# VH-VL binders against Collagen alpha-1(XVI) chain (COL16A1), part 7

Target 1, 182 residues: Collagen alpha-1(XVI) chain (COL16A1), of Homo sapiens (Human) (q07092r50to231)
Amino acid sequence: GFNLIHRLSLMKTSAIKKIRNPKGPLILRLGAAPVTQPTRRVFPRGLPEEFALVLTLLLKKHTHQKTWYLFQVTDANGYPQISLEVNSQERSLELRAQGQDGDFVSCIFPVPQLFDLRWHKLMLSVAGRVASVHVDCSSASSQPLGPRRPMRPVGHVFLGLDAEQGKPVSFDLQQVHIYCDP
Below, E stands for the ipSAE of ESMFold2; O stands for the ipSAE of OpenDDE; V2 stands for 0.75 times the mean of E and O plus 0.25 times the DockQ between their complexes.

## First folded at step 1 (VH-VL)

Design N11 (framework fv_nepuvibart)
Fold by ESMFold2-Fast, scan of step 1:
Structure N11 (fold): chain C 182 residues (1-182), chain A 118 residues (1-118), chain B 107 residues (1-107)
Amino acid sequence: as target 1 above (182 residues)
Amino acid sequence: QVQLVESGGGLVKPGGSLRLSCAASGFTFSDYYMSWIRQAPGKGLEWVSYISSSGSYTYYADSVKGRFTISRDNAKSSLYLQMNSLRAEDTAVYYCARHDYEWSFDYWGQGTLVTVSS
Amino acid sequence: DIQMTQSPSSLSASVGDRVTITCQASQDISNYLNWYQQKPGKAPKLLIYDASNLETGVPSRFSGSGSGTDFTFTISGLQPEDIATYYCQQYEDLPWTFGGGTKVEIK
């Protein structure tokens, strides 16, 4: 797998606060600046069709009032190839991807445990026609996901983007990784 | 209903010691970083020390390093500040304060007065 | 340490006035600034976090703005219960530091 903190240049972005303590992990505080890179720079051949996205994150109080993209890869026209959306009102995650026939395919995962102001490890796995979400050491929640259009190395990757305003969303991160073996 | 109640303040001579306590209720104490913040009479606010939710990590203002020790007992929902080698400059109202993850002090206690006088 | 310079140190205004307080950081602190209200004889209360976000239950007449080194706090229609000292606080770097406070009084 590969480290998105490196590929999205989070350590080199001065507006992202780095909080380090001697007995804990490095914490990155997002929200002060956009987190985006051209897709070709992050995923030279496009995001793998089968992958696992692993984040260690903390959602802040003010994000509970928004619908926003935790992770998104767009196409050349700015539409999502794939997105993982946080719905704070429903306390859920929605995975949405471009379908084989040109429409969107999606599935929804209830994750009320993410909205407790604590650190959580979140894993999204996509393999074949199934998407799964794991939170911490809990059992996987699995949903069917329709056939998808192949991923392309075009557009941009976003992390923490408000769905309505297109502005950065503030939340805390310790880890972001992509694995090609879900 | 979140409540923080400080105790242990009083009059002490220079070089003396005091231990402050803060009793927390109305929330899961073990989930929160906690701080002590002080205010000298007629003066502004000065952050003194914090302790992580587990108690594994602490930090101190330079003015109190080596003299003050912050600690907590999560089973008792209590925060402490052991103050040694007290100086006249330590005279202040000491507040117990709760952090949220935005590093804001979202709830404060009523304060306890420490007077260091010869 | 990051120094927080608050201006003015005191002001006197009439009920209904717009009151503006400024806070300047000695270095870039992005939006990592909070504002507190301390009424006479009371503990401080959080009003604004992350420079511009209103804390739950705080009246909408209070607002904050700014980023980097220059920040402002505004009361858009001063009420008698707003008599207090107001403090800014940075959390960009340890130690966390407060401004010197601005005492707001009624004329």
Scores: ipSAE 0.000, ipTM 0.472, lowest interface PAE 16.2, mean pLDDT 85

Design U01 (framework fv_umesolerbart; at its last look DockQ between E and O 0.05; V2 from the best seeds 0.00; counts 0 for: pae E 14.3 > 2, placed apart)
Fold by ESMFold2-Fast, scan of step 1:
Structure U01 (fold): chain C 182 residues (1-182), chain A 120 residues (1-120), chain B 107 residues (1-107)
Amino acid sequence: as target 1 above (182 residues)
Amino acid sequence: EVQLVESGGDLVQPGGSLRLSCAASGFTFSSYEMNWVRQAPGKGLEWVSFISSSGDYIYYADSVKGRFTISRDNAKKSLYLQMTSLRAEDTAVYYCARDYYDSEGYFDYWGQGTLVTVSS
Amino acid sequence: EIVMTQSPATLSVSPGERATLSCRASQSVYSNLAWYQQKPGQAPRRLIYGASTRATGIPARFSGSGSGTEFTLTISSLQSEDFAIYYCQQYNDWPLTFGGGTKVEIK
């Protein structure tokens, strides 16, 4: 797998605050500028059909009544190929992907534990026709996910995008990794 | 030295309007979320409104929604509260308060307040 | 909204005694709770955030505890300058809400 902090150039983006603890992990604070890169630069062959996305993150209270994309890969026309959406009002995550017939396939994961304004490790795993979400050391929650269209290395990758207004969303990150063999 | 100085409080009749200002100094104003908190005479604290550092996220207490508008001018290092359709229940000292490290609701510095009296 | 209830409304204590102030939330706020001190004629001053973390410069006699819905502020040996009104505040969800305050006064 690989580190998305490097592939999305987060360390080289001046608008992203770098909060250094002398004896703790580096914190990256998003929201001041869009976090996006062409898909081909991040995933040269497209996002793998099977993968795990791992984040260490802190969700801020001003997002608590918003719907926004934590992670999204678009197609050449700007439509999502895949998105992991935060529904802050329902305290859930929705995974949505383009289905084989052109309609979206999706599944929803309740994750109220993410909304306590504290650091959490979040893992999204997609394998075959099952998607799973794992928060911290809790048991994984699994949902069926319908047949999906293969991912393509077109469009753009986004972290932290408001679903309604298309503006950057502020949240804090310590790590973001993709594993291609979950 | 961090300072927040409120101004604009006055005696006003019910149905009237007032604009409150908060002048910030001693810190990078554009990096901090700001709030208005009020306190009626002899009563407790009541949160009024929040504005994010960029101005893109704004929240209000239900008691003031549709009547009050929070805004900021980062170039002038100033926070504002435009108050309309004032009621006797809006009589209070209004405090400007700074969020602690983008905590979105824990306040580390408060101004000394400005008194708004709504009375006939 | 999340309703914050403080008890007692007034606490009469002698200097040198321990004061324990209670704050209850109508639903869980985890540890996202702050305490403020307000002296007559002054703006509130931060004391504690994250339910138990003392703000810089706050004496060790002040301590906070609790999580979820039940919280306490303890002053272990009350000094003359500690007679004030104390407010709890949740910052877990919008709107932000304060308790009604506990007045700590001389017995």
Scores: ipSAE 0.071, ipTM 0.683, lowest interface PAE 6.1, mean pLDDT 88
Fold by OpenDDE, look of step 2:
Structure U01 (fold): chain C 182 residues (1-182), chain A 120 residues (1-120), chain B 107 residues (1-107)
Amino acid sequence: as target 1 above (182 residues)
Amino acid sequence: EVQLVESGGDLVQPGGSLRLSCAASGFTFSSYEMNWVRQAPGKGLEWVSFISSSGDYIYYADSVKGRFTISRDNAKKSLYLQMTSLRAEDTAVYYCARDYYDSEGYFDYWGQGTLVTVSS
Amino acid sequence: EIVMTQSPATLSVSPGERATLSCRASQSVYSNLAWYQQKPGQAPRRLIYGASTRATGIPARFSGSGSGTEFTLTISSLQSEDFAIYYCQQYNDWPLTFGGGTKVEIK
C-alpha cells in the first residue's frame, strides 16, 4: 500500500503541528492550512478499481456541525472525482465518485461512533460495486455502489477540506494509507 | 466566569523539585487543552508545556524536556507541573493558560501566576 | 523552532496617536498568530488571534494584519490604558514561541 503521510508530505508541512503521544505514534494536527498535493504525485497511476483507505484519526468537537471532505480527489478543473465526505450533523460518511455516465454514484454509512472525541481506526473498502466501512471493532457496514469511472491522475488530492467554505478542517491524524486489493 | 488559579510557587535550591498546581473553574475543564507558560523576572513569555484535554498527548519546550512533567486530573479540574532538577534559569512566574479549543494554540485565559525562585 | 522577532523593542507614542507594532516569524506561520497585552503585575490578556481576529471585548482601536512571516498590530488611537507590553505568539508549529515584546510607553 501507499503511506499518504509520506506522499502528501505531511511531515514536511510546517502548517501541520507534530505532537508527541506518549501512548503511541506521532500525532499530526491538521487544520492550519489546506493539505493538498497534485494527484500525479500521490497516485501517479490513479486509484485501482479495488482499494482500501485506512485512517487513524480523532474528530474534534468543533467539527460536529460541519460537512467536510475527509478525503477528496479532483480533476484538472477542480471537479470531484472521488470523495469521502463527513456529515457531522447526521454523523455519517458519504462515498461519492463519478459514474460511468458522468453523474455521481454514492453511498452513505452511519458512523456515530466516530464522534465521541476519541481516537478511531476508520477503513473504507471499495470492491467492485460494494463499499464497506469499518470503525475499530465496533461495527461494519456495507452499501451498494454504482459503476464508477476510473480515477485519472489529474487534479489534486485533499485531506480535511470544508465542503462549503473550502477552508481546512481541524482534526488529528496518526496514520493514513491506501491499500490495493488483489 | 472562567478562573485559573496557580499555586505551589516557592523558593528552592538548584537541583530541587517542586510541584505546581492550577485549579480551574467556570468552564468544562475536561474539554480544553491546557498549557504552562512562564516569565522570568523582567523578561518575556516562554511556553513550557502543552497537554491535551484527555491527557493522551503532550509536548514540552526543549528547555524543560526530561525535567518537567505536565499532567491533569479532570475530575478535580486541576492542572499540574512537576518540576525536577531545577536550575536558576527556571526562576519565573508560572502561568497556567487555557488553549482556546477552536484555535488550537493561542491562550484565551490565563491565571495570575505563581512565582518559582531557584537560588542557592 | 520558529523564532518570533518584534520591533521596535520600545515605542514612544502620545495619547491619541497611532501605534504600529511589528512581528516577524523566521518561517511562515500562515495566520496562526496571536497578540497579547500585558500590564505590570498582571497576566497577559489576549487581543488578537488568527492574525486579524479581534477577541471578544477588545476595543475596535486594536487591529491585527499580516500573514506568513510579517505581522502588524495597530492601535489606531492610543488610550491611557493602552500603555503596556505587547507580545506576538505563533501557534503554527511546536514549540509554541513568543516574540520578545514591544513596550508601548507614553511620549
Scores: ipSAE 0.016, ipTM 0.603, lowest interface PAE 6.9, mean pLDDT 91
Fold by ESMFold2, look of step 2:
Order: C-alpha cells, then structure tokens, then sequence
Structure U01 (fold): chain C 182 residues (1-182), chain A 120 residues (1-120), chain B 107 residues (1-107)
C-alpha cells in the first residue's frame, strides 16, 4: 500500500501543524500550505484498476460553503486524471476519473454524516465498474462507474485543494492511505 | 529491546560484489522504514539508501545508484543491500538504521556495523 | 543536495563546562534536523530530533535549538562520557545528508 502521510511528506512539511493527541494518533492540521507532490513520487506505477482510499479526517465548519478536492491527481498539463471532490453545500462526495472515450466518468455519494464536526473514517473503494463509500465502517453507498482510462504516473497529487481558486483547504487528518487490493 | 545486527562485510576487489544483511529483532520490523548508512574509516557518515516499510518506496544516494540495491524480507525481519561494481570509495563500515515514526530519515536505532573493504 | 556544515571541526572543552556546536544547512530544512553522538569504536546513537526534541533516555544537559538553516547543539556541564563526535543530519529532502562532525575533546 501507499501511506500518503509518508508519500506526500506531511510530517516533513513545517507549515502543517502536528498536534499531539492523547486519545489517538497525531493530528495533522492542513490548510496553511499546499499539499502536493509529483505523481511519480506518490504512485510511480500509477494505481491499479482496484484500490481503496482510506482517510481519518475532521471537516471544519468553514468548509461548508465550498467545493474542494479532498484528493486529486492531475496530468503534466494540470488536467485531472482522478479526483474525489467534496461538495459542502450538498454534503456529498463526487468521484471523477478520465473515461476511456475522453469524457469523465463519475459517481456521487451522499455523506451528510461527515459534516458534524467530529472525527470520521472514510473509505472510497474502486473495484472494476463499481465505486463505494463507507463512513465509520458502515456501507454508505455503491454506484456504478463507467470504464476508466488507466491512471498514468504523471502530473501532481493534491490533498485539500479548493476547486475554484486552487488554494489549500483547512481540515484535520490522522490517516490517509491507498490500498491496492480493496 | 530493539536489535539490528549487520553481517556480510568482507574484503573484495574493485568491481566485485557483496550482499549485506541486517537481522532485526525486538520490534515489528514490517512497520518501520529502514536505511543503510556508511562511514569510511576515520571519516563522517554518509546515507546510502532508504526503503519504506512495505518495500514499495526506495531511494539511493547518487554515489551508489545503479550499483546498489536495497531490499527487505518482512517475514524474515531482514534488510539487505546488494552491492555490485564496488569501488575503493565504497570502503566503509555499513550500518543498518531504523527510521523513527515515519520520519523519512531520522534514525532512532543503529546496528553495530559491518566492514566492507574494497582494495586491489 | 542540501549541504550540512558543522563548526568547529574540533571543540576542546573542560569537564563541567558548556559546549556549543553549530550546524548550518545550505537551504532551509525547517525543523527536520537530527543530532547523533558517536563514541570511539561505537555506532552512532540518537540524541535530538525535530531540531530540539531529546530522544528517550537522553540526559537533560543536551539541548538542541534552531530552525531553517542554523542549528545549535548545547551540552551544559560536560560529563566525561560526553567526549565524542557529534553529527547533525537533515531529513527534510533527499538525499539525506550529514554534517562533517564536531569532535568534542578534553581540553
């Protein structure tokens, strides 16, 4: 698997505040600086067709009026290859990926429980032509996903990026991993 | 008690090959990033290579790229360094070093070292 | 590559006195700096990480300070076992690099 705390050098980024948590793992407070690394560093061989993205995160009240990328991979020209977008007004996640025919393919998952100002574990699973989202070890929903273009190890990976202005988005994080066998 | 024990250091001619091993005990080896660090006799420390806990993320110093290969066997709790095309400048004590807490380069435990000598 | 420069190369200090060791980075390493101690005939051992955090079991007479490009290791009231070589090392970026070392010896 891919420990994105490691691969995105979150512990080595001084602008990311590390908060000691006696009840659990360290808290990484994002938002003060961009979180990005070249895709070739994070996913040198791309991602397989099947994977799971797991986060333990806390969404804050000031994100409620924004649409932002929780996770995004671009190509060398900045064009999105795959993204997991938070729509704070609709309280939903949208997974978008490049389709085989040039159009994006997408799924939308309602996740109102993520917006209660408490810690949650979020899992996005992509397996074949199905994507699913689980919050706190329960099944939130599964949606069909159209045929996808394989992700190429080019461009950049982003964590917490405002969709309109490209600025860092504030949220707290304890875990972010990609597993290649969901 | 964390223990790291290196072995495989030897006298070898230039152009030769050696395989170093590091046996780990006293901790969950598969949860830790690992490194090789070397020290030429009477000289300072030089980082050689890094491998992530799963083995899928690897870096090398420029001085050894293409000649050295780091690997690990988590079932055997062992770290390896395969060295080829050895040069006199590779003469050093080679240390196995454990990363602290996903630090990507802060070493909290070191082995005793194994001596590699490259000379004609 | 980030070059780490330690000074002085040798520091002569009497037991019970304060030793101050300097480490400079060629570019900012933020607080991603460690200090190691190496006694004669031994492997290095951890001393300080995060520029200023003492590793478990390290005596309070050792303290680290600094951020960015300038760092200091201070040993208050040197003990006989503190005569050793001290290395700084950045872990901000690849490749990982060490300073050349400061030998602390008896005056």
Amino acid sequence: as target 1 above (182 residues)
Amino acid sequence: EVQLVESGGDLVQPGGSLRLSCAASGFTFSSYEMNWVRQAPGKGLEWVSFISSSGDYIYYADSVKGRFTISRDNAKKSLYLQMTSLRAEDTAVYYCARDYYDSEGYFDYWGQGTLVTVSS
Amino acid sequence: EIVMTQSPATLSVSPGERATLSCRASQSVYSNLAWYQQKPGQAPRRLIYGASTRATGIPARFSGSGSGTEFTLTISSLQSEDFAIYYCQQYNDWPLTFGGGTKVEIK
Scores: ipSAE 0.005, ipTM 0.493, lowest interface PAE 14.3, mean pLDDT 87
ESMFold2 (binder alone), look of step 2: mean pLDDT 94; pTM 0.955

Design U02 (framework fv_umesolerbart)
Fold by ESMFold2-Fast, scan of step 1:
Structure U02 (fold): chain C 182 residues (1-182), chain A 118 residues (1-118), chain B 107 residues (1-107)
Amino acid sequence: as target 1 above (182 residues)
Amino acid sequence: EVQLVESGGDLVQPGGSLRLSCAASGFTFSSYEMNWVRQAPGKGLEWVSFISSSGDYIYYADSVKGRFTISRDNAKKSLYLQMTSLRAEDTAVYYCAREEWLDYFDYWGQGTLVTVSS
Amino acid sequence: EIVMTQSPATLSVSPGERATLSCRASQSVSSDLAWYQQKPGQAPRRLIYGASTRATGIPARFSGSGSGTEFTLTISSLQSEDFAIYYCQQYNDWPLTFGGGTKVEIK
């Protein structure tokens, strides 16, 4: 697997606040600067067709007023290859990926539990024709996902990007990992 | 201009208590993480304590953990260090230090001297 | 904790000469290293952060280099006002730690 805190250089980015608890994990506060890297640097062979994305995060109150990309990988032209979008109005996550026929395939996961201003562990897994979301100790929610195009190591990886204005979004992180064997 | 002004340093006997204050001006205090750093006479710098901009996250050096308490009052633009069970090895100039987005310090106060002696 | 070791403890340099100060970390701190100058009776002053970025107002004669475990502060043409003790500090991991300092004396 991939530790995205390391691969996205979050510890070396001066605009990301590092908040330490004597008994707890390090907390990273995003929002002051874009979190982005060329895809070839983060995923040299592209994001695998099957993977699990694991985050421990806290959504801020002002974040609840935005629709934004929690995680996104673009192509060479800036269009999404894959995105995980937070919809604060609907209290849901939407996974979108480039389909085999050139159109997008997507599925939506209701996750009202993420919008309580508390820490949560979120897992997105994509395997075969199924995507699943697991929040904290709850059981996984699964949705069918149409056939998608293999990811390419082009474009950029983004973490916390406003969908409308392209501005960085403020939220807190403790861990971000991608596993290639979900 | 950014200013940090420490006060409260004094001569105290071992086992005693002192409260240090740091008055901030010239910047939005509530937006910055703050630290206390000390320097024993003729010695180098030693980090003592950290407090986040909100005050929700606090960290201490092992040498002072359980004896010192860092706090802040954003409305009063002040940082505090409550010291208890003072020991001779706590004798030092105590600096209030501001950090930007990382844990390095851009502005330091002049320091306040704490002497722990019988 | 990460131990920071500075060498030499004391460096005697004539005005106009180049001074080179070393700082070593017991484990990798990437580029999360700052340098401070402290003159007698004064608070420390930030010189460099991110191993090589000069702080605003710091003269061009000061430069920092290095990454990982080996770092250097160079003063290309030492001036009389550069009499001071210089400290390195890592901010890659808690607790924050400083080197023991290098005292720069003008001959």
Scores: ipSAE 0.006, ipTM 0.474, lowest interface PAE 14.1, mean pLDDT 85

Design U03 (framework fv_umesolerbart)
Fold by ESMFold2-Fast, scan of step 1:
Structure U03 (fold): chain C 182 residues (1-182), chain A 121 residues (1-121), chain B 107 residues (1-107)
Amino acid sequence: as target 1 above (182 residues)
Amino acid sequence: EVQLVESGGDLVQPGGSLRLSCAASGFTFSDYSMNWVRQAPGKGLEWVSFISSSGDYIYYADSVKGRFTISRDNAKKSLYLQMTSLRAEDTAVYYCARDFGYEYSYYFDYWGQGTLVTVSS
Amino acid sequence: EIVMTQSPATLSVSPGERATLSCRASQSVYSNLAWYQQKPGQAPRRLIYGASTRATGIPARFSGSGSGTEFTLTISSLQSEDFAIYYCQQYDNWPYTFGGGTKVEIK
């Protein structure tokens, strides 16, 4: 595993607000500036076929942002290789990836519990032909996921990007990690 | 120290079969994709086959597709190339090469010393 | 497939001189290009990846540049151990393809 806060240089980005109280966790407030790095810097070895993306986050209500990318990796032409999309209207997450056959493969996870303006731990795991989402202490929700094209270390990684306008999206983070197991 | 040691090269008749092995040490073998690359005598490098770290993604050069099979055993830290229907133009030194990527191609950061396959009557 | 073309096929230089080797791709490979050195009787050795990043342990006299279709490997002050064949390789798309090599030999 590895820490995406470090790999995306969030601590070194002055436009990202660092909110600390003496006895609380460090909070990073995104939205004022783009959070992006070349993919080769963040995932120099690519992503393994099996991985888990773990975030500790607080989602704000986005009345005018129906769909936005919580996490996205583009290809060399700027098209998504893999994305985890927030749909605020449907209160769901959609995982989309380029399929082995050339078409996208996707699965949708209802996660209304994330839209309560409180802190949550979110885990997306991809293992074999199954993707799963786990929120806090709830049971994992699993969906079939078709064979995907291996992620290439090209293009850019984004956190918090509006799908329509390409603008930074405001939300709060405590933790972002990738694990190379379940 | 990263080491890759190839073995199995031999003199074989046209139409014959041969299995090459590559023994890996000094790193976590299951974290790396692997390749076979060959070099005919006095010629340049030619990529032969790729296998991802999981073994789920496999690719072949058109010249060997249908005749060669790449495989790996992560528990034994070994890479294999099963060659069938060998032709004179398959004569080459075969190198085992470690790919820095997990599931997609990247650059080859370490190479073995190679094993010579000669296809001749 | 992407065709890689290296020039010149042979480059004759004296120790201490600068050597400049060229590699051209038939279509854009962005910065997905590596350079390898092969000494007589030895396996290839990594030099440069990502068009310009030196691999660990590679002397500073080796430098890579370029993007898209035109790439250059420069050896700023050739030493006796640098006389070898150099190959470029694209890793942008399958199949992986190599240039034909440039032999750097003593003048």
Scores: ipSAE 0.005, ipTM 0.543, lowest interface PAE 12.5, mean pLDDT 86

Design U04 (framework fv_umesolerbart)
Fold by ESMFold2-Fast, scan of step 1:
Structure U04 (fold): chain C 182 residues (1-182), chain A 121 residues (1-121), chain B 107 residues (1-107)
Amino acid sequence: as target 1 above (182 residues)
Amino acid sequence: EVQLVESGGDLVQPGGSLRLSCAASGFTFSSYEMNWVRQAPGKGLEWVSFISYSGSTIYYADSVKGRFTISRDNAKKSLYLQMTSLRAEDTAVYYCARGDYYDTSPLFDYWGQGTLVTVSS
Amino acid sequence: EIVMTQSPATLSVSPGERATLSCRASQSVYSNLAWYQQKPGQAPRRLIYDASTRATGIPARFSGSGSGTEFTLTISSLQSEDFAIYYCQQYNDWPLTFGGGTKVEIK
């Protein structure tokens, strides 16, 4: 796999705050500027059909009233190829991807444990016809996911984007990785 | 209008105990992180303690760790600092200061007027 | 702990002049730096946060700059109400620490 902190240029973006903690990992504070890159820069061959997305994150309470994209890859016209949406009112994550027949396929994962203003490790795994979410040391939650279109290296990748206003969402981040062998 | 009003400052003997209170009004207290900051007479500012909006995360300056306890009562809209084993160097005006809305940055957007604690024999 | 050093300790300026205040961190605090103004007998007031963002209601004559270890607060045309003590503060790491202050006084 590979580190999205580098590919999204988070360390080189002055508007992203870097909090050095001598007793712990570097913390990146998002929200002051959009986190986006062309998809070809991040995923030269497009996001793989099978992958695991791993984040170590902290959701701030003001995000608890919002619906926003934690992770999204758009197509050339700006429509989502794939998105992982945070629904703060339902305390859930929704994974949506373009289906083979042109409609979206989706599944929903209840994750109330993410909404406690603490650090959590979140893993989204997509393999075959199944998507799974694992938070910390809890048991994985798995959902069936319909057949999907191959993802293309077009459009843009986003981290932390408000679904209604298209503005950056503030949250804290320590780690973002993609693995191609979930 | 946002207001923070400290109380409880007094003259105490070294080794004594004192409890400070901070009454909040004009905002949703339960939604904000809170801090205590002190200032010795004629000296600069020194951060003392932090408490998250829920009370689950707490930090202390090394100078007060083990002697001071920060707490809050969201129903009463009040912040507290329980001070024990007081020393002459704890003599200061104690301010409560609001943290930003669920963000440690920016901090201290509103301050109270302070309450004076004097520790002397 | 991160030590914050402010210079000069005292700055004498006339109304209408530019005042430049320095703050140095013992290690990088990135942009996690705030500036406060304190007048005699009053609580501090936040002027700047995130090194360069003005707090609500703060006049445009106040500006902050810098990142990493070196920071500057500039008052472009000093008004009579600006004579005060100014403190910088890092919030990059615990414990939170303040500089020793710079007193801006009338010449």
Scores: ipSAE 0.000, ipTM 0.472, lowest interface PAE 15.9, mean pLDDT 85

Design U05 (framework fv_umesolerbart)
Fold by ESMFold2-Fast, scan of step 1:
Structure U05 (fold): chain C 182 residues (1-182), chain A 122 residues (1-122), chain B 107 residues (1-107)
Amino acid sequence: as target 1 above (182 residues)
Amino acid sequence: EVQLVESGGDLVQPGGSLRLSCAASGFTFSSYEMNWVRQAPGKGLEWVSFISSSGDYIYYADSVKGRFTISRDNAKKSLYLQMTSLRAEDTAVYYCAREYDYVWGSYEFDYWGQGTLVTVSS
Amino acid sequence: EIVMTQSPATLSVSPGERATLSCRASQSIDSNLAWYQQKPGQAPRRLIYGASTRATGIPARFSGSGSGTEFTLTISSLQSEDFAIYYCQQYNDWPLTFGGGTKVEIK
């Protein structure tokens, strides 16, 4: 595994607020500036075909975006290779990836528990033909996922991007990690 | 050190079937994506098929889709190409090729086998 | 599919001279381009990847350049062992595609 806070240079980005609490973890507040890096810098070999993305995050009530990308990797033309989208209206997550024959494949996870204005640990696991979402200590929710195109180390990685307007989205982070062997 | 050795090429009649094998040695086979690339006599290189390191993701050139099946056995360190409904246009030297997946995420072919000749004629 | 076009089809060059080979992609492939050398009766050998990075053991006289849709392989001071067919290949998107090749032959 590796820590995306370091790979995306979040600690060195002045526009990301660092909220220090006595005896608590450091909180990173996103939304003031885009969080993006070239894919080769974050995933030198591309995102693996099997992985787990783990975040400790807090979603805010005052987020005005109806849909936004929590995590996205684009291709060389700027289209998503893979995206994890938050739908604030439906209180769900949608995973979308480029399919083997060029169509997108996707699956949707209802996650109303993420929208309670509290800290949660979220895990997205992608392995074979199945994607799973696990929130906190609850049981994993699994969905079938169609055959996907292998990830390439092209384009850019984004964290917290409005799907409609391309603007940064405000939310809080403590951790974001990728594991390559789920 | 790194070696890829193809076998199974033969003379076959149109409509026939043939299975090609590629034996890998000198590297951790299960960590690498593999490809088949062919070359008709006197012609250029044509990509045929891809298989991911796990075997979960597979792609074919349109010219062979539905007729050829790529597979791998990581325990035996072997790559396979099952060919069916062979046509005269499939006559070629078939190379197995390893996709380079380190030193900054390059996916070109860093090692090739010597090739095995498939001739489709009556 | 991404179509790779190489030019010229044949290049006649004298030993010690410079050869310049072109490869064009039908759409942007960033720097996801490799060059291979193939001698008669042999398997192809990787020369360059990422458009401009020489593979280990490849002499400095081989250099690659370009990005997006236009790419060039340059061989300075050609030696007798450099007379071969050269192929470009994109690895940006599926299906993987090769150029038609450029034959570099002795003048």
Scores: ipSAE 0.000, ipTM 0.480, lowest interface PAE 16.3, mean pLDDT 85

